VH-VL binders against q9vne2r244to415. Designs and how they scored, part 2

Target 1, 172 residues: q9vne2r244to415
Amino acid sequence: KLHKAQASQEAKRELQQALIDDINDEKPYNEITSDIKDFSQRTNIPDHEIIVIIWSTIMSLGEWNKKEELVTDQAVRHLKNYCPLLQAFASTDRSELALILKVQEFCYENMNFMKAFQKIILLFYKTEVLSEEIILRWYKEGHSNKGKMHFLEQMRKFVEWLQSAEEESESE
Short names: E, the ipSAE of ESMFold2; O, the ipSAE of OpenDDE; V2, 0.75 times the mean of E and O plus 0.25 times the DockQ between their complexes.

## First folded at step 1 (VH-VL)

Design m9 (framework fv_mosunetuzumab)
Fold by ESMFold2-Fast, scan of step 1:
Structure m9 (fold): chain C 172 residues (1-172), chain A 122 residues (1-122), chain B 112 residues (1-112)
Amino acid sequence: as target 1 above (172 residues)
Amino acid sequence: EVQLVQSGAEVKKPGASVKVSCKASGYTFTGYYIHWVRQAPGQGLEWIGWINPNSGGTKYNEKFKGRATLTADTSTSTAYLELSSLRSEDTAVYYCARVYSGYDLDYWFDPWGQGTLVTVSS
Amino acid sequence: DIVMTQSPDSLAVSLGERATINCKSSQSVLYSSNNKNYLAWYQQKPGQPPKLLIYWASTRESGVPDRFSGSGSGTDFTLTISSLQAEDVAVYYCQQYYSTYTFGQGTKVEIK
């Protein structure tokens, strides 16, 4: 189990470094996407792990403002540059859910990002990285214990807005 | 000029249905929600529900669910409230109001229609 | 549902004097994500629809006289008319738009 875990961990570090190199070389996003897909096929790393590595790498490239009122806008602006890349690996329900959970964990573990969660999820929704279906699933049942009540409250108005676009359900 | 113009007063018997119209002008009809609010004579304001003219999606106050139906016709920029199984307690002025649609936008009610008095009496 | 309670139910104020209306919500209407209070104030004169005065608890609508001001945050809100004029005789309603839409019972302002 350990040997296979070590090989997987090394492959993930290799992917992260390759992604950093591609970004620093200012490669077009279609070429970066192609490089990652080739890597995924070669190493057999699934999309739900790839998307988490992409998220973590992108966030590691930012030099974050310590003031929470400034960091939210900074993060949204930074992430807009990488939405096409994230979208390329958000093709499964598992990948989308993995991304939401990782964003939740990041915002919980970094106090200056506590108020950024909803705006990041809104960005991913508008850029088709995250679907309405998966956001609603996360809100109802797919949640982490980390900051659960805080992030559910933060998303309440956005979820209400999402539900306004769907046909009214039969009342229970 | 942004305006909401409602249909004229109605007198109905208990058990009947009424359909009130709200014609919008001076803005993009599909860009805003239309909310419905009623006010019994000398009483306060009570929210009924909203419709999104762009999608046809609706939301109702639980008190009116099953009796109120909200619709919109984008070709005429007109929203409708139909209330069925009328009771004397439904006697009120019924208002439509425009509200911004979309997250983190303005959600206050402006403008309001002039109101439609619905009287339910035997 | 969020319950909105106004006080007083009615008040009589002399021309030129200050009028103060309070509004309390049963739970906070402050949205932490954007730091905005989802609270509006409306003025209604007999035979007319309500007219928007203030939104986001303290932002005055265009065309509303500067004698009208809103303050407060979370659960406790105040509408102040700094110098009452004859045309200010009306019923005033607070409204939350944080979770669905509910109105206070109204406060009737009359000239003493």
Scores: ipSAE 0.000, ipTM 0.495, lowest interface PAE 12.7, mean pLDDT 85

Design s1 (framework fv_socazolimab; at its last look DockQ between E and O 0.05; V2 from the best seeds 0.00; counts 0 for: pae E 11.6 > 2, unsure alone 66.8 < 75, placed apart)
Fold by OpenDDE, look of step 2:
Structure s1 (fold): chain C 172 residues (1-172), chain A 124 residues (1-124), chain B 109 residues (1-109)
Amino acid sequence: as target 1 above (172 residues)
Amino acid sequence: EVQLVESGAEVKKPGSSVKVSCKASGGTFSSYAISWVRQAPGQGLEWMGGIIPIFGTANYAQKFQGRVTITADESTSTAYMELSSLRSEDTAVYYCARDLGYDSSGYYYGMDVWGQGTTVTVSS
Amino acid sequence: QSALTQPASVSGSLGQSVTISCTGSSSDVGGYNYVSWYQQHPGKAPNLMIYDVSKRSGVSNRFSGSKSGNTASLTISGLQAEDEADYYCSSYTSSSTLVFGGGTKLTVL
């Protein structure tokens, strides 16, 4: 059991390094996606773990401004480039939920990102990385304790908007 | 119906560690927070920390930081609480509980399902 | 983190109403509506009674919750013998932690 766990961790590290290398080499995202999928199949690493690794990797590549207002926009711009890659592995509800939770963790652990959470989630919604259903699930049931009050408050208006939009669509 | 079943009673010596398990059945596990709450004899409830299994990282009360480790295994739907450097004051019933999420308004919070409790006795 | 402040004990007669207070700070009770109330009978695990200050968790309408400022209150009307128990308030904090009150022993006379 320990050996399997270690092997899994090593595989994850390998994946992360490969991803870093590919990004630095400006490899097309479709190729990166294909490579990661192959890797996932070979190592039996599920998409919800893959997407977290991707998130961590792409965020590690950023040099972030210390000012909250500036870093928010910077983060959105940075992440926008990787949305196709993230989308490819947001294949399950679990994967999407894992991503949003990881974003929450990141924003909580990095103080300058505390205000960036809502905009990041909005970006992922607009780019179809995250579905409305999972955002609502996160909001209702699946949120982390880490800074939850802050992040839930940030998302309140957005969630209300999502809910209203759904009602309108059902009435049509 | 979601149920939480905890491991059996423990008797430990001072300075040792104890690990209590909490297995969930009858529902979803990964997206809900599992909290650990203890209660010393004749005393009140004390929140120790919590974890959302899918998130993997735990949140701790300041009092227990560095001494408590909360983990979760999604494959077995089991949460764990390990408390190290045990003292006589750690003698208590330890509960796991499922934390509720939020309603549509984003205000609701509580623990609606509780384990049966695990008695941990620390004695020389 | 300091525990929320509850009276150690309250008592009431059958059919009467009692109120249990829970006093915190702007960083917990006063700052948010994340107040819950738990009932605990001897030798049993706690039961969620109220969440979000005033919402009932499948319990009798005899139980009601409210909040004013930094003080939350649990009111039990029409006291019954089975209501005799310990009651705990809890609140989410600004530090993303939970805090409990010291508990209140309710005696039904």
Scores: ipSAE 0.008, ipTM 0.555, lowest interface PAE 9.8, mean pLDDT 89
Fold by ESMFold2-Fast, scan of step 1:
Structure s1 (fold): chain C 172 residues (1-172), chain A 124 residues (1-124), chain B 109 residues (1-109)
Amino acid sequence: as target 1 above (172 residues)
Amino acid sequence: EVQLVESGAEVKKPGSSVKVSCKASGGTFSSYAISWVRQAPGQGLEWMGGIIPIFGTANYAQKFQGRVTITADESTSTAYMELSSLRSEDTAVYYCARDLGYDSSGYYYGMDVWGQGTTVTVSS
Amino acid sequence: QSALTQPASVSGSLGQSVTISCTGSSSDVGGYNYVSWYQQHPGKAPNLMIYDVSKRSGVSNRFSGSKSGNTASLTISGLQAEDEADYYCSSYTSSSTLVFGGGTKLTVL
């Protein structure tokens, strides 16, 4: 509801500031993770909402290049530093799907990131933030209208590879 | 637009090792796969292996497993291929190439940008 | 020997069409849609012509790729003198590696 949305907005701002403060203080990831888990327990906010807040905060820290080709490399390198933190809150299928949908939304709304989507998803796959199962589910069932055809085409080759690897695994 | 510039020609003795460099300039490096392909005089192309610099993971062709090491230095946008226990049969032009496929475990091979090639001669 | 089989040579006349085959197995060409074709002129690095079986890499539409079972094919229509070169196929494998064909020398008569 509306009241829940307002509470989530306030919590987002509080968590974003706390996360920025922890990063500026150069806290290790295990301490940052502990701080966020304490926040989650205090506010009863589930991991699928927390991971979206973490994503948005991390992306707010970047000073992004306006050139599409350069920003993709910049974003992947920046995000690599925070994969352990994201992984800590990718605890459920719901959390993983929420993250994919938020990455899709971000890339759609920021023109210079339109070609970055697949490489960000591949990074998250390789660092075990996102599972093969959830990426395939997003591809088959993704209902987001934001750049749908564009992002499905970007992911086509990667999905074909995942399906190929799955077939081999099932055979022997 | 990305360009790949390889290190200069090498003359090596049998049993030694050679390390060829491939420096990317102009565009993206870290998030694209870099493959190493060699070609002996008058012979065909032979894939040796590849790496995605951002992940630091490399895949090698079975023939070269144990003799080849592919690495990358993101800070200098440079990939390296080191081949040990050199034989006369290793005399070849060694190319680095940017692969459109991203993944060290499952490259989607289409190499759209190539280095100029490095001639390695193994002789006594 | 090369993992993928190509004819050593093919020839065609100016303005005609030629087809170059690339035959593998179910663990490479037959199992995956990751076949590429490269053109190499003497003393030059290879140039990507086709990737993902049939997608052109900014090259003329005279070049087309296809696949049936374990065999991929490169077709060059309207042959021109500058098409004379060596052509190589490559394929992804079930071992997460890449293999090349032995190469085909195209002679334009």
Scores: ipSAE 0.014, ipTM 0.604, lowest interface PAE 7.4, mean pLDDT 85
Fold by ESMFold2, look of step 2:
Structure s1 (fold): chain C 172 residues (1-172), chain A 124 residues (1-124), chain B 109 residues (1-109)
Amino acid sequence: as target 1 above (172 residues)
Amino acid sequence: EVQLVESGAEVKKPGSSVKVSCKASGGTFSSYAISWVRQAPGQGLEWMGGIIPIFGTANYAQKFQGRVTITADESTSTAYMELSSLRSEDTAVYYCARDLGYDSSGYYYGMDVWGQGTTVTVSS
Amino acid sequence: QSALTQPASVSGSLGQSVTISCTGSSSDVGGYNYVSWYQQHPGKAPNLMIYDVSKRSGVSNRFSGSKSGNTASLTISGLQAEDEADYYCSSYTSSSTLVFGGGTKLTVL
């Protein structure tokens, strides 16, 4: 099993490099998506692991401002360009949750992004990368590490709005 | 080092309510979820619900919706579970546990710290 | 009662390997395709053994998790007397609720 785990890690590194190469070659995102799906089929890497690799690769391509108040808008503009690619692999509840958790980890580990979390999740909601159901699930589940308290505070107003809309629909 | 200490055993009549406390020491109480799990004599574990203390809003198992209320008090680092309209079937040991949830890779880490359990007996 | 199905009991001899299964619908086991496993000795609170089906616990290398289809499995190799206990699987469902399997009593012969 160690041998299988090492082969899987090598496949994931190969995927990241292939994605970088495709982006540098300026391939249309539908072609990049097809390349990734073919690679995923050959290597049996599931979508919830693929979407995390896509996120990490996309964020590695950004040249980020050190000032917190500037980087949030920069991140949203950067990520908006890649939402179609992310959406293609947000195919299950698991892949969506994996993405939220990876964004959480990224913002926690990169201090200039600490206040960007809510706006990134809102972008993903508006572009249908993330569903309301999964955002609410993330908000309510017992994940207590990686600075979740701070991100839950950022999300409180938005989640309250989502819950109000859900109650209105339920009452009908 | 997180420790959870629950309130003492209780004997209750049918139709009454019980409120079990769970006091946390060590770690940051507001930063992790507290889940409540019960176990009837000779039976398995049954999740009742949980709360992240700073937000105060609880999530409940469908079976207990309407009868259970879970709350938290950050100032005392204490979570509470109140079960109303008690029946003989509610006789059980009630545990609180720290729930670590999912990590950034989507893996569920589970409940790593448990209270000692509180026996609630519902008897006429 | 429980959306996760475990056998009521399993037995094995000292030094052998034993496997405990945990089967659910795709929404319960296939949500994140991972479960956690708890060991409970009589009169004690449960003890978390396995974080998920693909990772080992910090307790002992003899305990391992795996998954095939909608069934998660806990394998205990080199069975020892202290392994005699009740074992529970758990997972979050798609409704943001936690469920436990019915539990498996492991008897060491």
Scores: ipSAE 0.006, ipTM 0.523, lowest interface PAE 11.6, mean pLDDT 81
ESMFold2 (binder alone), look of step 2: mean pLDDT 83; pTM 0.886

Design s11 (framework fv_socazolimab)
Fold by ESMFold2-Fast, scan of step 1:
Structure s11 (fold): chain C 172 residues (1-172), chain A 119 residues (1-119), chain B 109 residues (1-109)
Amino acid sequence: as target 1 above (172 residues)
Amino acid sequence: EVQLVESGAEVKKPGSSVKVSCKASGGTFSSYAISWVRQAPGQGLEWMGGIIPYFGTANYAQKFQGRVTITADESTSTAYMELSSLRSEDTAVYYCARSEYDSYYMDVWGQGTTVTVSS
Amino acid sequence: QSALTQPASVSGSLGQSVTISCTGSSSDVGGYDYVSWYQQHPGKAPNLMIYDVSKRSGVSNRFSGSKSGNTASLTISGLQAEDEADYYCSSYTSSSTYVFGGGTKLTVL
């Protein structure tokens, strides 16, 4: 249904603008989370779509360096500030997977971010936005998507470490 | 241009520990992985372990597990390698070397730190 | 963990070519295209020559790398006196570690 699709797209743009306004007003994350939850209830937008909107909004706020080495660290520093907000909407396996796929898409579409994928995923793992389980699922089930083989290769060392960590006690 | 500068030479007694530092300059420290590679006099290169500072993850060669600890401090762009229970066989030059976190080769090397273990 | 197998020494005359082999297993050289070659002059740190099996790190095109099965090779053509050095291969492993070959001393006659 075309009219339903249009209404949904308009609601998503409204959420993005509200999020930008909250960030510019320097609201604490618990108030931003509350505002988004209220919006979700009124519009019936599920968490797996909200987390993608949050990601896209946060990335739209950055003024990105054109050099690969500099933009990766810039993006990580920028994203660290918003991990509590992302975590609030990483409530299901579906929303976590939606986030990984959207990060992959963003890095694929922006050449200067091609090397940033692994570091962004690792940031989300360290801040408990993404679980080990979902990262391993993405890795094992990621055969066919564009750019996927490139990003699977980037993640190889980390995935091997995640698998070995199940066998080892804390390393200090 | 990236440079790695290692701490100065050490003379240690058997049974003690040594901690060697490797300070990165000129690049983006958080984008690196840092390896530690040693070379005993007249011998070949031996990989001891490495760390990805950003991830906090360290991997060690089996021979050194339990005796080596590799750490990093992003605020000072410095990696460390601590080797405990020193023996005369640990007398070697210790190198740090960096790679990009998604690469599998070491393109920049420190100058080496000579560690001598003698009584 | 295990060292890769290299000949202890090789020699060649000025202007000739020489090949150094590096043999491992399916868990290192045979399993990945992550073989690198390092040149070391006496008293100096190693210098990266070749990475990812065959890519040059800004060195002369006289240096080339290849791999077949479990064996990687470094070929140096047009030998010059300054090529006298120790050469080490290295590979990534299935245990997310690195291993070095025992090293090869090149003598230019």
Scores: ipSAE 0.007, ipTM 0.521, lowest interface PAE 10.5, mean pLDDT 85

Design s2 (framework fv_socazolimab)
Fold by ESMFold2-Fast, scan of step 1:
Structure s2 (fold): chain C 172 residues (1-172), chain A 123 residues (1-123), chain B 109 residues (1-109)
Amino acid sequence: as target 1 above (172 residues)
Amino acid sequence: EVQLVESGAEVKKPGSSVKVSCKASGGTFSSYAISWVRQAPGQGLEWMGGIIPIFGTANYAQKFQGRVTITADESTSTAYMELSSLRSEDTAVYYCARGPYYDILTGYYMDVWGQGTTVTVSS
Amino acid sequence: QSALTQPASVSGSLGQSVTISCTGSSSDVGGYNYVSWYQQHPGKAPNLMIYDVSKRSGVSNRFSGSKSGNTASLTISGLQAEDEADYYCSSYTSSSTLVFGGGTKLTVL
């Protein structure tokens, strides 16, 4: 199983490097998407792992401000450029949930991002990377102990907004 | 140096609507909260609502819900505030102001302000 | 109506200190550390002085902010003639809105 783990790790590093190269070459997103889908087919890496690699690669390309109040805006601007790519691999409930959990983990492990979680999730919601259904499921079911209380509280108002959006539309 | 430039003074009749613009120059637009704040003659500041352009998320004070619409055009770095069903009590200076956001719906403070647009509602 | 209570006026002498209070409830000032203070001179737009209760927005260290329970305070030390202005507090609310205080006219004697 070590042999299988080593092969999987090599494939993931190969994908990360290929993605970095494609971004540096300024390839259009449809071409990058096709390259990744071909890679997924060859390596049998599922979308819920691919989307995590895309997330990690995109975040590795940023040079992040250490101030909590500045890094949130920086991250949202940076990520907006890659939402079409993330959306292409957010095709299943499992891949959407995997993405939320990795964003949570990243924000927990990088203290300057502790307040960025909600804004990143909102960006992904507005760009149709994440569905209302999966955000609500994550909120209700908890799914991760890393900063759980903090991130659930951070998302409380967003969840309330999601639940009230239909009524507000009718009132206008 | 970031600057917000608002559209010119307006004189409107009761029952009409007014749309005030706020153009950002010299800095980023999309990733800040843009608030609209008004001040009637000799009175205090009153928050009407705001928008975070990168999210397209607009939020309004209860008093103005149903009468105010706040929008943003990222391509022109311009925010708009439209107030309908105008009354004499809507006579005020209207300010746009920007600040960072820490919530999905609202900025917490406003560090750059427009010059103000005088809207007079009279018959 | 303003949701936050400020004194209508305060006065102080040149070189002395003055404190302006801003009182709300647990759903605004008491519930969050998101209080800001604005200075407004006649005919001009407001200028941010303090944000997040106590952080200065590039203004003189003569300006300081604090909070205790439901009351936030702006203290101006070493009063100068140019400090004469209207001062407004503002707070984030549990409804994800902003509210302002009624404003305080500072007179420098």
Scores: ipSAE 0.015, ipTM 0.602, lowest interface PAE 6.9, mean pLDDT 86

Design s3 (framework fv_socazolimab)
Fold by ESMFold2-Fast, scan of step 1:
Structure s3 (fold): chain C 172 residues (1-172), chain A 124 residues (1-124), chain B 109 residues (1-109)
Amino acid sequence: as target 1 above (172 residues)
Amino acid sequence: EVQLVESGAEVKKPGSSVKVSCKASGGTFSSYAISWVRQAPGQGLEWMGGIIPIFGTANYAQKFQGRVTITADESTSTAYMELSSLRSEDTAVYYCARESYDFWSGYSYGMDVWGQGTTVTVSS
Amino acid sequence: QSALTQPASVSGSLGQSVTISCTGSSSDVGGYNYVSWYQQHPGKAPNLMIYDVSKRSGVSNRFSGSKSGNTASLTISGLQAEDEADYYCSSYTDSSTYVFGGGTKLTVL
């Protein structure tokens, strides 16, 4: 209780290690998902924190190319393998927003990934990890100041394309 | 349409510092990279460093590490380059230049907009 | 440390073609498709001609760029008097910096 924040941090580290172990054991995604959900219930960690831990763990497993133009394609190829796992915890608007903000933070803090943000978001959109709704909300509201205008400019044409799909109602 | 306007010519003594400004107008400032490139009389172009204003972090060519500081003020759309411990061989025209990024292709546009240049003369 | 290698000068006659080379290493020209070419007339700031190896920045179709291994090339066809200028290549590097070539003076005869 008095050390609730510290206990929560320890639980998150434990989840990250358990996820690494499951991946190294080559467990099927449905078993990894089950293991994570069991852990979440025991430790009371919500999905919007789980998805961030999954993202961070997946990125920690990559041996990233130092060349900016090569790392983007490498990251997209690596992340494609884990989209079903990310999708399983993209259960709420809050979880999707947490993920996009964490991707933004990662790309901001890792110089060779500065141009990778847009391609990663496109991958997550195509694999239904991120919805059109949450991408538009992120763009409109700009909840993080870390590289805000840089990443908003990267996404401008994609967002314009998303917005061009006008809502059309055909009721009787 | 996008324009970069640099501060006026400077005459400095050896051992002093100079701070050159570069004001952007007519476009987005914060998300573009701003580079500083110098050219000594009759010599070639030399990249000194650059900054992406929204990040606030600059990177520098090894030759200028410890002598150059590049900063940006987003509120005034102005980038600055300060060079310290001036020597006679620092006499040059100093340019600022902008680099754009294309979302769809993932490519940079190169340094597509340049300032007019600021002449810095270092003499005794 | 080292600038990219360009010939100091090149010359061509009106209407002919000329090619300027820019040689680096796998840590710059060979490693990235971020090679640009700049034209500079006396007393003027540089003007971007080519970016991303081969893309024109709104300049004449007479200007084209290419790259093979560690060497990038700028080709100017149908030479005109106004093409007489200094030409510089530049490349992104493994250190997240830029490096310029030494420059080439083009003389149109």
Scores: ipSAE 0.006, ipTM 0.486, lowest interface PAE 11.7, mean pLDDT 82

Design s4 (framework fv_socazolimab)
Fold by ESMFold2-Fast, scan of step 1:
Structure s4 (fold): chain C 172 residues (1-172), chain A 122 residues (1-122), chain B 109 residues (1-109)
Amino acid sequence: as target 1 above (172 residues)
Amino acid sequence: EVQLVESGAEVKKPGSSVKVSCKASGGTFSSYAISWVRQAPGQGLEWMGGIIPIFGTANYAQKFQGRVTITADESTSTAYMELSSLRSEDTAVYYCARDWGSGSYYYGMDVWGQGTTVTVSS
Amino acid sequence: QSALTQPASVSGSLGQSVTISCTGSSSDVGGYNYVSWYQQHPGKAPNLMIYEVSKRPGVSNRFSGSKSGNTASLTISGLQAEDEADYYCSSYTSSSTLVFGGGTKLTVL
């Protein structure tokens, strides 16, 4: 029924508030993850929607510098604290793709973040939030049209490095 | 396990330039940040700047802005620090170091080169 | 020279604890949770002991870090002879740079 749409919106609002409360209470990663998983089971909200809510909540907690050259480092520092939480809900291809698309959209819609995309994606790659496979899929076919040429050019060297699989196993 | 190997000691005249190299062995060079840190005889550590090789971006401490250039060659897994307009107070051991946090300068430097002694005199 | 203030020297007896302070401002130590501690023995490169204020990169749990306001602290418990070294703090700054403290010589008596 129509009541299901209202219930779903209320559930997502509840998750966002519960996450804010857990973060403000400085709960350890494991407890926050357990709280969200319990919530997911009760409300049947899938991981690809949960990870987007986690991303949006985390980004809403930052008071961002207006200067492009400073905001990138600020964002990377802020996000590093939450990588274990994001990783817990990045277990499916769909969740990973949903996250990278939301990062792209956020960076496009917030002008001071236009150059932050590549460093955020590198952070998520190194912390195993995003896999090489999903980053390559995003680059070739899965990307949003929002800022498309800008973000593809920004990621070009990183993607070439991923594809090269430089192996320095060579005889002397 | 990554190791950083720096170039050999240098003796330079005031007003000249020095270029120190730092070669990483292992497969994880391009996505890590490499910092340059110096230490004058009997003095403390001083951060000069760092680079993230895959992006080609370098950041410099204000004191060295305009005199230091940090570059990286991904094909040889080698980072470079060039310091120009040398003065006697630039006499120091110059270290390269990898930041453990990958893609940043500020999480902590877990792997260090052996240091390159640069003497600026006669 | 040094943007972060450390005591020039500290001393402690074998088996005791010692604490080394690192004081900055709201634009470095007080503003960010990116304080690292390094141990340096004579003639050697520094070794990372603590990162992100309190995290250990696989070193002994005798080493612990903390922060209160603009002051970060390194505490070494159960002092051993090999702990005798210079200790440096470093912090991220609001200018997206790093600064080091002046260093502290630890003497184990």
Scores: ipSAE 0.008, ipTM 0.562, lowest interface PAE 8.7, mean pLDDT 86

